# Designs tried in a protein design chat: miniprotein binders against q9f7q9. Part 8

Target 1, 364 residues: q9f7q9
Amino acid sequence: MSKKIYIGAMTGTSHDAIDISFLSIGTKIHLEYFHSIKFPKSLRLKVKKLIENNESSLSDLGTINKEIGFLFSKSINEAIGFSKIKKSSIECVAISGQTIRHEINKRFPFSMQIGDPNIVAKETGLLVVSDFRNMHIALGGEGAPLVPEFHNQLFYKARNPRIILNIGGISNYSFVKNRNDIWGTDVGPGNAILDAYCSDFLQIPFDKNGAIAAKGKVDHIELGRLLQNNFFKRKCPKSTGKELFNIKILSKKFLKKKAEDILCTLVEFSAKSIINSIHKNGHNNCDIVICGGGAHNKYLVKRISEMASNDIVLSSDLGHDVFAIESMAFAWMGYKRVSNEALIVQTSSKNVKGLLGSITKSKL

## First folded at step 21 (miniprotein)

Design cc6
Fold by OpenDDE base, fold request of step 22:
Structure cc6 (fold): chain B 364 residues (1-364), chain A 84 residues (1-84)
Amino acid sequence: as target 1 above (364 residues)
Amino acid sequence: MSIKVTFETDDRKTLWEIYYEVWWLALYMGYDVIITITGDELVVYVTLPSEEEAEKFYKELLEIAKELGAKVEVKVDGKTVRVE
């Protein structure tokens, strides 16, 4: 029988890329093919303006939604071509869309991901699964993190509780103790502020290996101020977005410091936020496995390890693809949806189960 | 010119280290790259306007391969130009 393939396509929060994972799902989850493509700069700038300025016409929003839909379509079709995988073996494509708003603290909580699934379905000719976050919210979740159950599937080890720490633009972790129960939370900043500072002030993509940050000194005044963010006072599980953790939260006085000191302080802010969350939740006595774009910030990883009570490993040290985990999670959620298998939704009360994601098809 | 750089290593972890380094470089240089991982291979695809830019880019990739202990093959317009 031909191996069934499930695609997950994610707009990376950290590396300005679209990551596309091709999964086979049997007794094991296997990454058959990974494809990463640069997010177009022109469209990135439009999305950035939409996120940061909160000013757009309905016409602009509608247009960008279509442009992102075409971008996903193009990237997925390209990835299929490069993969040499037969299109007939692909059961679905799950898309993250581009998050432009994540407003869960309102009377009507929502998470808006743009990228028209109708375009993706038409242009790829595949079944598309989308809008996972709003069903997660409808079921009593916060729309994030979506990965905890997938982390359980990949990283569960009997009698060895683990933290699976994803350091993306926002950091999140899953507590993997029980195979059939999930726990996960956003914890605060990942690399988004670091990368934004590098891009906007240093004209470099990111602080490779955290090498610049490693030379700096912590501004304890700014660090202390940043750690007073009301998000940290919220009970876990909780979600956040780049709306709360972006370069605009930095003081003008702090931004006048040396680049090394700024980056060092921002690394410390991410590291301390992670450690504080782990401790606050009583999860400090288990292994930490790091994945996501921040996993290769050696200085950030070092600072986390120095603050943690336990040894830290990368997901790659366990044979799991460090940069692909999120796109793999979407592929797996796509699989779950098309298989009519409910996902666990973590709520403020009892966890519930439900089907996540909308199905869009252009053809039978 | 169409550039295809293939990295090969017995350690999947090293492929992700290469991925990280290549992304930084490509973003820094302003190139639109495709990076793929299949099995023990990481492949970088890029189209550059000149042989000079191609050579500059793939030389940086050769250094990444050397630093991380990966085998590397460079193809320009389908022709192998380096194997290390």
Scores: ipSAE 0.899, ipTM 0.966, lowest interface PAE 0.3, mean pLDDT 94
Fold by ESMFold2, fold request of step 22:
Structure cc6 (fold): chain B 364 residues (1-364), chain A 84 residues (1-84)
Amino acid sequence: as target 1 above (364 residues)
Amino acid sequence: MSIKVTFETDDRKTLWEIYYEVWWLALYMGYDVIITITGDELVVYVTLPSEEEAEKFYKELLEIAKELGAKVEVKVDGKTVRVE
């Protein structure tokens, strides 16, 4: 009769939203409540500058870290109030933080998320789980994607290998085959550059259904240049972020083209990045289940389907909560951490197990 | 003007299609919405400064419900204004 609730809160979604999922976890994982609000514009601009600028002051970083902590806190408290879920039923809140750097291919790899978990613990009065990525890195992993074990939990089927393709700002996929092991990788851009172009140049939030892109022509010269990025040459597992895939990688000459041709080329870039990775990893012989915000971009899905040798299924056609999967994954990782259950960390050699996430409390 | 629009459907695909359509509209119009999902219900909450803006917004949400085949209820300042 006692229902335990686990909250997952995340930023960096394709719609610039703060997504908050409330899970109950028993023999089945159930989404009890989902809450989505807009990331405040003024704070988003501060974060954008931190990500895109080469230099920032330490005082600005420290202050914005507190502001993001208060943002998570207020959003979580609002979600609790709207949910009508009794606060005493909530075992923990897991937060993604806001990623501002992800630098793995170096001697001392790191990932930097802002959003002070001490502020969240104090302001919510809840046990907070945070900083999943840096323990993943410390154990020899990439720090991203974090979803492959959750994808196993949701999508594993004996003797039926499948790809779970998440098209967010950055695309990632999991190869779901083994019940007790994982395989996953970031593959490249998803919606990040598309949405940034729409916002910065067209004053629309994103290209709904890919309708503008569908009218354009691919610029094969720019596409070829974009696909030469060194990220695509690295072996899996690999990880990336919006600091590598943003509007600034587009050539000045390309940006003079018609909007439909720019968006058409960027769709092709995302689709080609995805399918090239699947091919190079030898994963041509199973279904692809598409989730994330990009699953609703009809033109992008069409291009992926036309390039794929795989059968394509939308996770929404299977009845899954397609936009909530990532915030649900954070809630589930919070559950694992407070239960002292290890997660699998994929490395360049053998996979290992470890406790992901730091626990922060303000009271006993 | 406090607006609450409740969509109801038992099809998870339709529920998330409503979410996608509502989010695009809210972002395009520059409105700070709260979107919630519990069971078969998607609820949109927003506070708008005028009755004219409130009516424009919830009429667009009614069209989304009609196009996608969901039941919908509109409340303005706690008073039911539309049920479809």
Scores: ipSAE 0.845, ipTM 0.952, lowest interface PAE 0.6, mean pLDDT 91
Fold by OpenDDE base, fold request of step 22:
Structure cc6 (fold): chain B 364 residues (1-364), chain A 84 residues (1-84)
Amino acid sequence: as target 1 above (364 residues)
Amino acid sequence: MSIKVTFETDDRKTLWEIYYEVWWLALYMGYDVIITITGDELVVYVTLPSEEEAEKFYKELLEIAKELGAKVEVKVDGKTVRVE
């Protein structure tokens, strides 16, 4: 029998790439093919403007939703072509869409992902699964993180509790102790502020290996101010976005410091946010497995390691593809949805189960 | 010119290190790249306007391969131009 393939396509918390994972799911989850494409600069700038300004015309919002839908479609079709995987073997495509707003601390909580699944379904001719976050919210979750159950599937080890720390633009972690019980939370900043500073002030994509930050000194005044953010006072589980953790939260006085000191302080901010969250939740004294783009910031990993009492490994040291975990999670959630298997939704009370994601089909 | 650079290594961890380095370079140079990973291979696809720019780019990728201990093959317009 041909392997059933499930595609997950996501726009990273880094605005810079579309990551596409092709999963086979049997006794093991296997990444058959990974494809990463640069996010088009023009469209990136439009998305950045939407996120930062929290405003758009209805016409512009409608237009960009279609543009992102075509971008996903093109990228997925290209990835299928490069993969040499037969399209007939593909059961579904799960898409993250592009998050432009995440507001869960309201009477009417929502998470807005753009990228029209109808375009994706039509242009790919595949079954599309989308809008996972709003079903997660409807079931009493915060719409994020979506990965805790997938982390449990990948990283569960009997009698060995683990933290699976994803360092993207925002950092989140899952506590993986029991196979059928999930726990996860956003913790605060990841790379988003670091990368924004590098792009906007240093004209480099990011601080490769954290090498610039490693030469700097911590501004304890600014660090102290940043750590007073009301988000950190909220109980876990909780969610956040780049709306709360972006370059605009930095003081004008701090931004006048040396680049190395700024980046060093921002690394410290991410590291302390992570460690403080782990300690606050009583999840200290277990292995930390790091994934996401932040796993390759050697200085950030070092600072986490120095603050943690625990062994730290990369997900790659466990045979799990460090940059693909999130797109793999979408592929797996796509599998769960088309198989009519409920996901666990972490709520403020008892965890619930439900089907996550909307199905869009253009054909039978 | 169509450039295809294939990295091969027995350590999948090294492929992700290559991925990280190539992404930084591509973003820094302003190139629209596709990076793929299948099995023990990472492939970079890019189209560049000149042979000189192609050579400059793939030489940087050859250095990445050398530093990280990966085998590398460079194809320009379907022709192999380097194997290291």
Scores: ipSAE 0.886, ipTM 0.962, lowest interface PAE 0.3, mean pLDDT 94
Fold by ESMFold2, fold request of step 22:
Structure cc6 (fold): chain B 364 residues (1-364), chain A 84 residues (1-84)
Amino acid sequence: as target 1 above (364 residues)
Amino acid sequence: MSIKVTFETDDRKTLWEIYYEVWWLALYMGYDVIITITGDELVVYVTLPSEEEAEKFYKELLEIAKELGAKVEVKVDGKTVRVE
């Protein structure tokens, strides 16, 4: 038995990267290689318009779907070349696609990711696994978050329940207690609004370590208004995206305030959203393990820690590859799919199992 | 100018702190970087139009290595120009 490699490629990270993880999976899961590149600006702007506009032409959607397919393909082929990993050892590549819609609270729920898997299969010559979310939805789930079972795989410890808090653009957490079952939910904003404000108004990529936010004062009126969003009243499991949590939800009056006060208030919004959810679900009596890009926002972590009754641990302090966990999760789900192993789908009632991910091949 | 900067540390926490710092810097300066991680090494690849821009960028990366306590090697057009 030779070492087999599983690739996970994803977009929509908190800092607009394309992240690609190469895993080997035996008795342990090991990150063999990680590759990260910038999402091209011109294409990111096209995707932003698809997400934020109410309507787009079908021709634009079709064209951008192909452009994203070529982007994944180029990125994966580049990563293979740089890794010097033998292509023959690669069993599959799992792609997240680029989410442009996630509409669950309706009669016919759906999630739409672009990035044509036929292009990826043809251009890489690899077996492609894609579209994990729509089978999740078809089985009665939310289609997001997908990470809770992978969090169980990495973080389960007998007789030691844990919260795994992923702070990306949108925050989510898993309650890891039972090895053979899952619990997880999206919570609310992570860094999405913070990063958008920094980019649009301050001409910086994000507030490094939360240093600007740390100098500000909370606007409790705007904070109270933001926390009244109906998403926070929904029963878990629930899911959301940047279509709900973006710069446009901020009042015009609030946007006239000092940058530090705006960022301070937005940190408080993310922190309070997270802690309120943990409290509402009765998960106060265990450690919180923080992962994702937001784990490096020192001011945000400080605010979470000060609001929490829980002890706080960074996943990096436990030796985990903190920024790679989500792309690793896609690689792992690809492994499960090509192995014909079901994943657990959390629903509003009974959890179920199903085969997640569509397989696309261009050749034998 | 083809630039390759290799950071080395045996501490996974430090490795990902370097990733965070490098990504912020690259985005701030507007450079299209490739960042890779294999074992204990983080490597930054970028192509820049001049020696002046190249030196400005890798000097910042050298400062990151000093602050976080990592070994670092800088190559410009395949030639080693710094080892610290």
Scores: ipSAE 0.853, ipTM 0.954, lowest interface PAE 0.5, mean pLDDT 91

